# Ledger of designs, part 5: VH-VL binders against Large ribosomal subunit protein eL31 (rpl31e)

Target 1, 104 residues: Large ribosomal subunit protein eL31 (rpl31e), of Aeropyrum pernix (q9yd25)
Amino acid sequence: MPSEGTWVYVVNLRRVYWGRRTRRAIRAVRMVREFVRRHTKADEVVIDNELNNYIWSRSREKPPARVKIIVSIREEEPEEGGERIRKAVVRLAGRKLRPGRYKG
Below, E stands for the ipSAE of ESMFold2; O stands for the ipSAE of OpenDDE; V2 stands for 0.75 times the mean of E and O plus 0.25 times the DockQ between their complexes.

## First folded at step 2 (VH-VL)

Design E_C5 (from E_A3 with heavy chain D99V S100E Y101D E102S W103Y G104Y D105F Y106S S107D P108Y; framework fv_ebronucimab; at its last look DockQ between E and O 0.48; V2 from the best seeds 0.00; counts 0 for: pae E 3.9 > 2)
Fold by ESMFold2-Fast, scan of step 2:
Structure E_C5 (fold): chain C 104 residues (1-104), chain A 122 residues (1-122), chain B 111 residues (1-111)
Amino acid sequence: as target 1 above (104 residues)
Amino acid sequence: EVQLVESGGGLVQPGRSLRLSCAASGFTFDDYAMNWVRQAPGKGLEWVSGISWNSGSISYADSVQGRFTISRDNGKNSLYLQMNSLRAEDTALYFCARVEDSYYFSDYFDYWGQGTMVTVSS
Amino acid sequence: QSELTQPRSVSGSPGQSVTISCTGTSSNIGAGYDVHWYQQHPGKAPKLLISDNSNRPSGVPDRFSGSKSGNTASLTISGLQAEDEADYYCQSYDSSLSGYVFGTGTDVTVL
């Protein structure tokens, strides 16, 4: 379970092909969201617009076999008080980034 | 309105082949993955094989791998199962089933045909 | 092939409640994969009864309910009726098999 910080993951999207053709984009986004939730144990997962658009545009013709993502993990305290929330923000990663902790 | 009708079952000797067909109607066939599930007389359900909407992904149960071939013809709204090297333990009612998306990728079978009986006996 | 474990049979009287367990492993239910339930009357094809752990398809009475916790899913039939006498199967996905797995099946008898 990663601590707070930024991490690079490669998500396998091969199971997108087993879902309905007309739902492949939403299935792919769900796969990314659940991958991040499972690996980071985040309470909230936010998918960046660029990542969402990438998946939707690719899924129209042929779903991507995998996607590389950058996940920024932080714990937030609500301003008005309440329980801490572990939040993950998920962005599209560049092809040259290696999986693991992102150092820059 | 959604209907799946299996055919091609019958009595066959061990070592021989059979080809099962499933005719689909009442829905957009090429939007769905399809599966074959079997049930031996008096026994439970066993998944046999699955095929994605475009035939790009195919999977088999270990018990039939290398002997059975699943295929589909989207232009004919039809699913097929070619069964080679049949064994007595392949005796079962074979169901055609439509796959629907689950939230966490454990998909389910929302419509089933009535099945076609395959009996492998000497 | 690895099956999900169900009791062979459960029984109850009309109006009572019965619960059927479905126990998996870390490669299927324990891995977080959803569980689905099917009802099969003698001589008939299976019918989807519960999808995605707890969702009732249109036409399924609200006396049928599902839940999942850890490695175990459960189907509860409240207000048991004569027509509930049937076989019930759970189903999930197994990552080690790269395929679907069914439960061993449970015969429900209404006494």
Scores: ipSAE 0.397, ipTM 0.830, lowest interface PAE 2.5, mean pLDDT 89
Fold by OpenDDE, look of step 3:
Structure E_C5 (fold): chain C 104 residues (1-104), chain A 122 residues (1-122), chain B 111 residues (1-111)
Amino acid sequence: as target 1 above (104 residues)
Amino acid sequence: EVQLVESGGGLVQPGRSLRLSCAASGFTFDDYAMNWVRQAPGKGLEWVSGISWNSGSISYADSVQGRFTISRDNGKNSLYLQMNSLRAEDTALYFCARVEDSYYFSDYFDYWGQGTMVTVSS
Amino acid sequence: QSELTQPRSVSGSPGQSVTISCTGTSSNIGAGYDVHWYQQHPGKAPKLLISDNSNRPSGVPDRFSGSKSGNTASLTISGLQAEDEADYYCQSYDSSLSGYVFGTGTDVTVL
């Protein structure tokens, strides 16, 4: 489990292409969130808009099969009181959109 | 109404082959992954194999890897399981099952056929 | 381990509550994969009972409930009725096997 800092991961999203077309992009985002949560033990996982848009870039039916992400882990004080929380912000690693590369 | 109907089961000797079929109706077949799950007499459920909507992804249980082949014909709304080199331990009721997306991470089987019985005995 | 661990059998009287445990490992339930439950009556195909740890599909009575924590999931049947007598299986996904995995099954008897 990583401590505070920045980490790079490659997330395999191929499993989303097993099921229903209309839910693939949504599931892909959820897979990324869950992946980061499991690997970082973050209490809160924030998906950056650029990463989200990349996943949805082709359509809801054709998310990328893989995504390279940058995860920034910080421990912050909660806004509404309580104990310190572990927060992970997930961004897209340097990548260009490649239409047609990822097909279901 | 979603329906799955298995066929092709029967009695065979060890080492022989058998091909199971599953006819699907009542839904858009090529929108769903499909799986085979088997149940030996008096035993529990065992996942056998799965295939994605367009056959682009396929997986097998270790117990059948190299002997069984899953396939589908979306034009015929059909799922198949080619079983080669059959063994006594392959004796089971074979179900075809439709995969549904989970809310978060894993998939589940929301519809099942009634199964077709495969008996492997000398 | 290619199966999730369930108790062989549980029993209760009508109106009582029973709980079935489903114990996995770090490669399935413990890895964060959701757990689903199925009910199977004798001579019948399995029927989806609970999906995504705690979701009840349409037609499933609210006396059936599911939960998950750590490596273990649980199915609770409250207000036990005669028709609840059946086999129950949990199911998840295992990353080490790259495949789905079922529990060993639990026979529920209504006394």
Scores: ipSAE 0.189, ipTM 0.783, lowest interface PAE 1.8, mean pLDDT 90
Fold by ESMFold2, look of step 3:
Structure E_C5 (fold): chain C 104 residues (1-104), chain A 122 residues (1-122), chain B 111 residues (1-111)
Amino acid sequence: as target 1 above (104 residues)
Amino acid sequence: EVQLVESGGGLVQPGRSLRLSCAASGFTFDDYAMNWVRQAPGKGLEWVSGISWNSGSISYADSVQGRFTISRDNGKNSLYLQMNSLRAEDTALYFCARVEDSYYFSDYFDYWGQGTMVTVSS
Amino acid sequence: QSELTQPRSVSGSPGQSVTISCTGTSSNIGAGYDVHWYQQHPGKAPKLLISDNSNRPSGVPDRFSGSKSGNTASLTISGLQAEDEADYYCQSYDSSLSGYVFGTGTDVTVL
């Protein structure tokens, strides 16, 4: 995976339905985080408010079964110092945006 | 008090069908995903099938895919397993199990029934 | 279909420690999925013993402990007692199967 860039993914959230009904939205947000960490090797994953609200749109009990996301990856110096970190900012993608790598 | 009671097991010939039931009590049934797990005599545990609380997500082990159908009736607090085209290797004690959440999505079974025995032989 | 690998049996005298390994692959334990443990006495249903790698549910004695590293999980019984004689199974999730997977089972004998 390139050190920086923008990618569009579709994340299948259906497996989180295998858990408790009342925790599915929390689990869905966690699934997106873990998906991004695994696919981008990000040290930090920031979920945009619009994406978070979309996942919670019905209730914590009925998250969407799948979600399309835009992931913007940047290497940054943390404010406190230390190693440069790989930061992912995750936003909700439009319905017509195709998965893949994007310039912008 | 959580209880899971399986029924419907018995002796059947190969190629025939059998329907297992699991009656649940002592908890809010429609809050939980449910699973069937089996154990052949003298052997280990084998996951068979799972179903989400609303039946919207269902999965099967490869060994039973296409032959078994899991279902639930939340109005009756009941879980079912329809077992078609039964084979000798399906001979096992069948357990009903309730799912609890794991952080990393390897959920686990916190309550089990005592099982119902299915024997496929002639 | 895949299984998690456990030793067939382990034995110990009362008061000894025994450890049961549970080895998976990159599609289950190696992918970071949690491992859970069940105890099964003869003629009985399995009972949850350890959840989430190391969490001890209420009522489970503190002599039972669990850990996970890489694609191997371990269950340790630190002060073996006669009632610990049973079969023990680990369990996780396998992404390649889209389903749950149990270990092969370990028979613990108290000498």
Scores: ipSAE 0.247, ipTM 0.778, lowest interface PAE 3.9, mean pLDDT 88
ESMFold2 (binder alone), look of step 3: mean pLDDT 92; pTM 0.944

Design E_C7 (framework fv_ebronucimab)
Fold by ESMFold2-Fast, scan of step 2:
Structure E_C7 (fold): chain C 104 residues (1-104), chain A 123 residues (1-123), chain B 111 residues (1-111)
Amino acid sequence: as target 1 above (104 residues)
Amino acid sequence: EVQLVESGGGLVQPGRSLRLSCAASGFTFDDYAMNWVRQAPGKGLEWVSGISWNSGSISYADSVQGRFTISRDNGKNSLYLQMNSLRAEDTALYFCARESTYDYIWGDYFDYWGQGTMVTVSS
Amino acid sequence: QSELTQPRSVSGSPGQSVTISCTGTSSNIGAGYDVHWYQQHPGKAPKLLISDNSNRPSGVPDRFSGSKSGNTASLTISGLQAEDEADYYCQSYDSSLSGYVFGTGTDVTVL
């Protein structure tokens, strides 16, 4: 499980092509969310609009086979109050960024 | 545990405006897309508007496009509907509803609903 | 917006089965979008009854079942009980409207 900070991941979306054609983009977005939850153990996952639009940009039937994301992990108090939670904000990464800890 | 509480409804004259609010509790508000659904007295359900977790995706029913504005304040766990240029046909019980996903995406369902707030447009 | 077509009313006796149809077009159900069902008792908010064509949320009795074929989805209530007397609405997504659509609603009466 990565520490707090910013991390770059590549999510393999090829598995969406084994399912229903009409829900591929929906499934792809959910796979990105689940990937982030599983790898970061985040309590909250927030998907950036640019990333969402990128997945939908070709067609909800034909999302990209892979997507590179940048994930910012923070420990925060929830809006409703309570114990600290781990929050991940997920954005589309630039093509030249390498997977691993983002230093920029 | 999940609760949605609407407020702001009332009697209003045609051409005026109202702002509806929905207070959410019992879940992480910014993980979900939110929607407004209305029901005229004795009539069926009609989807009005939806908004993604970050307000990056917003959609409206054709009947309200250009007159209504959906918005959210994640810091206050609140959803809003600004209704301008109200018409008699806007008379309805307005429900706040949570979508099953974190963004405004197609094909999903509404898993939790508030009890609604009544808007009556009459002269 | 356009609505999905449901019968206005369906009636049955306790213990019988009733089926409610929900007919769409090529831009919604016919395009492969999933269908969801809601139950609404008088004076109450709608409650999710069936999601993704046939899935029952926790707490929904197994006598409620859903199916979908072509342009039509169906909700079947077996072993009809007095507490099933309510309005039932289907819901899907419509690509031509870029929004959600509900059915016209069906009033179930238990006689």
Scores: ipSAE 0.006, ipTM 0.574, lowest interface PAE 14.0, mean pLDDT 82

Design E_D1 (framework fv_ebronucimab)
Fold by ESMFold2-Fast, scan of step 2:
Structure E_D1 (fold): chain C 104 residues (1-104), chain A 121 residues (1-121), chain B 111 residues (1-111)
Amino acid sequence: as target 1 above (104 residues)
Amino acid sequence: EVQLVESGGGLVQPGRSLRLSCAASGFTFDDYAMNWVRQAPGKGLEWVSGISWNSGSISYADSVQGRFTISRDNGKNSLYLQMNSLRAEDTALYFCARDYDEYGYDSFDYWGQGTMVTVSS
Amino acid sequence: QSELTQPRSVSGSPGQSVTISCTGTSSNIGAGYDVHWYQQHPGKAPKLLISDNSNRPSGVPDRFSGSKSGNTASLTISGLQAEDEADYYCQSYDSSLSGYVFGTGTDVTVL
């Protein structure tokens, strides 16, 4: 799994069109969340509001076929105490960003 | 428990027709795309055809285009493959497979056991 | 028929590691489409082993791992066991065919 830092991924969403149309945007958001959880082993995955709106604004029945995301991975202490947790914050990436570790 | 059960295979002569069925259970059938994948004896896997949840999108491998027709009946939780103008090279075990829609995958998470189609004189 | 190239066979001893390559073209793996892997024991249906390049479905041992770089994907089996003797197939999507493509298949033999 990746260390702390910022990473760029491309998530393939084309398959949402093969399933029931009325749940495509919900399915697409679920696919992004689980993709990040699986690839980063994060305990908490936060989808940025702009990314969520991008998927939904392209129509609930016609989300984008692919989405490029930028994922920031941090270890944080929960406010109510406990051990440090691994947190991933997922945002919409610019089209020119290359997949892999973001050095910017 | 997710189950896919194929039927309808058998021995047929070249040029004739056969219809395969796949009975699905244990999941909401009309939420998933479905596929047919075949395997000739001693050979590898070959994707044959796929159909979206509502039959609005259908695609075929070039080798079967114009001869095979995929269809589904969501009310009966069933997938079908109508095979016309059969050729010796269509001899294969035919699998029904469900498209895996978790985690953004274009993969097949559940397969049936297959039904054998033998095209021979 | 099959579009992705795999080695015909790979062999190893119990406890060792083996790696199976899967090479595509610019219309499938090279275009960035994900690669999935299936395990097939003689007389049985294929079983999804790895999805989305590197994800393991529930029940798949952690001895199996996948990766992808450029136009090639790899499946690695560590700690080989007799039960791993099977055929392995990669699979991806091909934009020029508007359909799925499988690899040529690899027979894994445990010595």
Scores: ipSAE 0.007, ipTM 0.592, lowest interface PAE 11.5, mean pLDDT 82

Design E_D3 (framework fv_ebronucimab)
Fold by ESMFold2-Fast, scan of step 2:
Parts: structure tokens; sequence; C-alpha cells
Structure E_D3 (fold): chain C 104 residues (1-104), chain A 121 residues (1-121), chain B 111 residues (1-111)
């Protein structure tokens, strides 16, 4: 698993096209969330508005076949208190960023 | 019914220019990224250039950077390649190929039959 | 620098299985970019045979399969048939070139 820090991933969304057309953008967002949860073991995954809008940008029926994301991982206190949770914030990455640890 | 048809190839002398066209039919052209791929006689495939659905992202192989310009006209369902400062090494069959929403990650699922460009003196 | 490496040729007899390897570098296949495979018969345009490492497009027989591990992708043709005589190319994206790279190509001969 990655420690705290920032990582770049490419998520294949092609599988979303196997399902019902009217649900493709919803499924694509779910696929990104599941990908990040699986790869980072995050307790909470937050999808940035720019990334969400990019997935919905053409229509709910035609999301992009791939998306490159930048994931920032932090250990944070819940607002209600309690034990620290592992939180991933997922944003749209630039096309030329390569997968792996983002060093700035 | 999905089809790509290239045109504009021919014999041209080194240093001159040529413009290739690709006519798309049978699908919503502006939903797809498009590519030019070439193949010299008896050789393998070489990617030349790609353009996103809205022309917002364009990229070129290093071998053609600064000499070739890719463009599209979504209203006419057409893709173009303007080739300047042609060299003997540019001699090849030029294919138009359909990508996906993003130029960088997809396979190319629809291809034209190609148009032959011969650069010689 | 980033052209993907394939064997020049592979041969088999009808009914046999053949595998074609495609080896990249840390800037393409090793960086996690997907691999696509194309079949090209003499005098014809390439046809997409496998997309996204292992996905078979509509109309492609299930005897064609793809896989990827580390820096290497493989295309396997089971139950080899005479019509499978063709050139096969892999393709991926290369981050150092900011563009696509094709493999060197493999000629498949059915004896």
Amino acid sequence: as target 1 above (104 residues)
Amino acid sequence: EVQLVESGGGLVQPGRSLRLSCAASGFTFDDYAMNWVRQAPGKGLEWVSGISWNSGSISYADSVQGRFTISRDNGKNSLYLQMNSLRAEDTALYFCARGDYEDYYSGMDVWGQGTMVTVSS
Amino acid sequence: QSELTQPRSVSGSPGQSVTISCTGTSSNIGAGYDVHWYQQHPGKAPKLLISDNSNRPSGVPDRFSGSKSGNTASLTISGLQAEDEADYYCQSYDSSLSGYVFGTGTDVTVL
C-alpha cells in the first residue's frame, strides 16, 4: 500500500461500456472510487469536482474510456472525533504525468 | 457501415508539401479521437499524430514534429494531415485510424485502407 | 528508443497454439499503460484484435487472447488456422515520448 503522499494512476473505465447506457457516468465514478479504495486501502475516498465533471463532460452515456488521476493520501481525524482514518482525495491529473509517486 | 476513407496521396519531390484527407461515415465523428499511422513499404506501423475529439489535445511523433499539422473539421466529418518539408523517409502508406475519447490510451478500432505518399526526386 | 520488441516470426501447424511476446520499457508497458494488438493481412489495413491488454472486440474469435505482466504483454492464438497467417503488432503509450509506440511486428506462418 502507499504511505501518506501523492500518487498518479491511470484508471481504465472501458468496462463501463458493457452495462446500461444511462448509468455509464455513474458507474465510471464508482469504478474510480473502487480503484482508489483497492489500491490505497483508504477509509474515505473524495472525488474532486473537476474530476467528477470531466467524467460527466460529454454525457451520462459516454464517459471517457480512461482517466488519469492524482491521489493524495492522508491520515486524518474524523470531524466527530475518534481514531484517525485514511483519506484519499482524487483529482484529475495532467496528461503527461506518469503513473507512480508524484514528487511535485 | 462504419468507414474511414483516405485521399490526397501521390508522388511529391523532397522539400515540398502534401495534404491528406480522411472522410468518416457511419458514426458520430466528434465522439472520437483520431490518429494518423503510416507504414513504409515492407516495414512496420509507425504512429504519426493524434487529435482529440475537440482538437484540445494534439500530439506528434518526434520524426514529424514541426513539419506536419493534424487538424479536423467535425462539421464535415473529416480529418486532415498537412505535410510540409517532405523527406524520402516520409514515403509510406498513410492510414487514418479511430481512437477513443482520449488520444493517449485507447486502441484504434477502425482503420481506412490508406493513401500512398511517395517522396522521391 | 521506445519501439516495443516482438519476435520477428512465429510458426505453427494447424490446431497448435502460438504465443507472441511484446516487451516494453519503464516509460510504456512498465509504466502501466495498456497494450493493444493488431492483425494485418498482406495488402490490407490493420484490424484491432485485442484492446486494453485482454479485451476482445466484437467479431474476434475467442481463440485469440491477450495478457500483460510487468514489462511484457503476450498474444496467444489457440487452434491456429491458415487464415491466421498475418503480421501482428502490439501498441502502447509512451510517457517519455508523449505518444504511441508500436511493436516491431511478428510474422505468423501456418505450416
Scores: ipSAE 0.005, ipTM 0.581, lowest interface PAE 12.6, mean pLDDT 82

Design E_D5 (framework fv_ebronucimab)
Fold by ESMFold2-Fast, scan of step 2:
Structure E_D5 (fold): chain C 104 residues (1-104), chain A 121 residues (1-121), chain B 111 residues (1-111)
Amino acid sequence: as target 1 above (104 residues)
Amino acid sequence: EVQLVESGGGLVQPGRSLRLSCAASGFTFDDYAMNWVRQAPGKGLEWVSGISWNSGSISYADSVQGRFTISRDNGKNSLYLQMNSLRAEDTALYFCARSEDYWGSDYFDYWGQGTMVTVSS
Amino acid sequence: QSELTQPRSVSGSPGQSVTISCTGTSSNIGAGYDVHWYQQHPGKAPKLLISDNSNRPSGVPDRFSGSKSGNTASLTISGLQAEDEADYYCQSYDSSLSGYVFGTGTDVTVL
């Protein structure tokens, strides 16, 4: 339902499986990707390297209970022509940003 | 209203160190991320380093990684750049620049006038 | 490191429109990251001109507008004036570098 633009979300990672440490990061990244796909209905979801690295580094010792992300939604025309593609680019957001539509 | 004033630049020989400072005024310093951006004489802009409002997130350009250290003192409304192992290619005007939040918006809304660093024998 | 590609210079007469392109790659603009624009007069600091592809900060005239399509962003200056003579830089984020990238810069000349 969100239009093109920038949106701030907080993803709850409390359901990350606690049994096996090596699976925590994989699960957390999957939860972020699924959250964004569900909320934006994007055809393509791109997880920023900084966000990916943040999740992997933190998940080794103390996985974050929540992660704040900033999502930029754009509709793009394929080079070969055809149906428009909705792309969501997901980055790690700073603590200050409030959830919801980002101003400008 | 919002002001950023850089200092600490000068002429320095290769291999030596300099510490740059940026004094901020006219806004709540610890509400914002801060950055260093440089511009070599006659050339374009290059982002050098950034730091979040609470120093919890810090990043560097590959060209300075391991040599430069960014830090801030929110009690003094000041940003710093410790530059070690300086090279001729570090010669540039160094700008202090404010961003609303690190990695959040990724644009610089206010800039200082810059401080010139010349690395030469 | 990697820079966004801009034309070295563009020129126009007073009252005309000029457009500056900013072309990226699949790791920055092509990945969907927003593009921002800065204006720099000789001897002065850069000034934010356009943020998030098309938003104007308070105090920036309506003559300046931005857009983005695919891996290219554009800055358009309509009603060109003498004081618009300056260098213009685009800027985005690059996921492969995990850092900010600037364009090569464009010198705007008012003839």
Scores: ipSAE 0.008, ipTM 0.594, lowest interface PAE 12.3, mean pLDDT 83

Design E_D7 (framework fv_ebronucimab)
Fold by ESMFold2-Fast, scan of step 2:
Structure E_D7 (fold): chain C 104 residues (1-104), chain A 121 residues (1-121), chain B 111 residues (1-111)
Amino acid sequence: as target 1 above (104 residues)
Amino acid sequence: EVQLVESGGGLVQPGRSLRLSCAASGFTFDDYAMNWVRQAPGKGLEWVSGISWNSGSISYADSVQGRFTISRDNGKNSLYLQMNSLRAEDTALYFCAKDEYSYGDWGFDYWGQGTMVTVSS
Amino acid sequence: QSELTQPRSVSGSPGQSVTISCTGTSSNIGAGYDVHWYQQHPGKAPKLLISDNSNRPSGVPDRFSGSKSGNTASLTISGLQAEDEADYYCQSYDSSLSGYVFGTGTDVTVL
């Protein structure tokens, strides 16, 4: 379970290509969200519009075979008070980033 | 083996409240979204409400919005449906159903036997 | 609430094939959401028969097959048997409702 911070992951989407499915982009976005939830245990997972559009622009029958993402994990405090929530914001990562903790 | 067991149904008068429970076993309960689905006698299936693995995402059918509240207790492997302001058209067999995904946009791979709710004067 | 359209009933003789259609809208099947199929025998809970358009769960005979094109999904039952008499429901996710939608249901009769 990563602490707060920024992390780079590569998500393998090759399973999306197998079988008989016409809208593989929806499945690919779902797989990215589930991957982030399982690896971070975040209470809320937000897929950035640029990442969502990247997957969809490659859609048809062929979303990307893998996608590199950058995940920013924060604990957010509700304005009313109450329990902090663990939030993961998922963005498309640049080609130069290596998997693991992003140091800036 | 995966099991879902509903309870709490019964005969209730219009305008009253009832709380349904679903006890889950045989899988990691807090990894999956859970749903309530109902079926009026002789009628088809109607999705009622869904809740994500952590209760962070909750949704309701328009027919029950504002009257029903879905909740879960992951420490007890239990799903609940608080039904307020019951109407005759809420009469149905209520099923607990497990989603194949954490956030509730997949199919339901396991179902309970259902608990009967009858709303009648 | 049921918003996917299915024929009310289909019938066939033992050994024949029947096909059940499931028609949705641009907010569900037309938006690319997968279609799942359930079989319900009288007095029993529904059972997942086909998942993700065409996947058969373990234990489901290969006589059952599914497909999807555009706004419509289909369930085909080949080699009809008496035990196939049941109600069949399709299901998808609807983005405009932020929830699930079931089909109107189809009663399969084996004569």
Scores: ipSAE 0.007, ipTM 0.659, lowest interface PAE 8.9, mean pLDDT 83

Design I_A1 (framework fv_ifinatamab)
Fold by ESMFold2-Fast, scan of step 2:
Structure I_A1 (fold): chain C 104 residues (1-104), chain A 122 residues (1-122), chain B 106 residues (1-106)
Amino acid sequence: as target 1 above (104 residues)
Amino acid sequence: QVQLVQSGAEVKKPGSSVKVSCKASGYTFTDYYMHWVRQAPGQGLEWMGYINPSGDSTKYNEKFKGRVTITADESTSTAYMELSSLRSEDTAVYYCARDLEYWDSSGYFDYWGQGTLVTVSS
Amino acid sequence: EIVLTQSPATLSLSPGERATLSCRASQSVSYMHWYQQKPGQAPRPLIYDASNRATGIPARFSGSGSGTDFTLTISSLEPEDFAVYYCQQYDDYPLTFGQGTKVEIK
């Protein structure tokens, strides 16, 4: 369970190839969201538009078999107020980033 | 409980653009893809594209390349479809439809808006 | 694009009769859906993934098929079943529909 902060993960999307071509990109995005929820215990997972476009544009029928993501984890107040929620914002990571805690 | 309510009928001139709205209620707007499908008078159904409201990612039917734009406003739970450079062949009823995605299965359109008639004539 | 061809174009039957509607795909399809449409109304989902009934759909509606050949069957037509029926594939983009089969009263 990572604490609040920024983390780099590599998500294996190979499982997406066991199924239908039409649904591969949809399933790949879902796999990334599920991965982040499982590993960070986030209440809300927001997938960045650049990351979503990367999965879709390069993969109409063949999404990348692996994707490196950068996940920023924060506790924040809902706009309406109430209990603090754990939020994960997921972005496409640069090639040179290594998995683990990102220090800047 | 689930409802998709579309904007009213429009009459447009050739070369203009139209923007149709689809207001969703009764479910979490960002949890479902929203598709747009049209139907010309006396003709069948034609898929135009979709939006994932969670990340605003879109996919369009190549047939409408450069003319269609689908957007979503999460704060109002409303999807929009804008079609530009209108031609007489664009006269159709335009539908929004929600994509019900199951685990282990394909999506299908489980709820539809009532439709918006767009008439293109001079 | 995947082309879906429905047959017959029109099926003229009386209440109580069995209706059998065909949908043929230009290539193998794993995900075929069926919708019902009445004049002036939006399409209504009937069958998803070839054989599963959508919520609220009566047992008289059934779907079958795989590969390129799919069938929608209405075991005993009720007056409210006279409508146009469309098949739709969700296997590849662009998503496509058949041209429709009109089931009308004889």
Scores: ipSAE 0.000, ipTM 0.571, lowest interface PAE 16.6, mean pLDDT 84

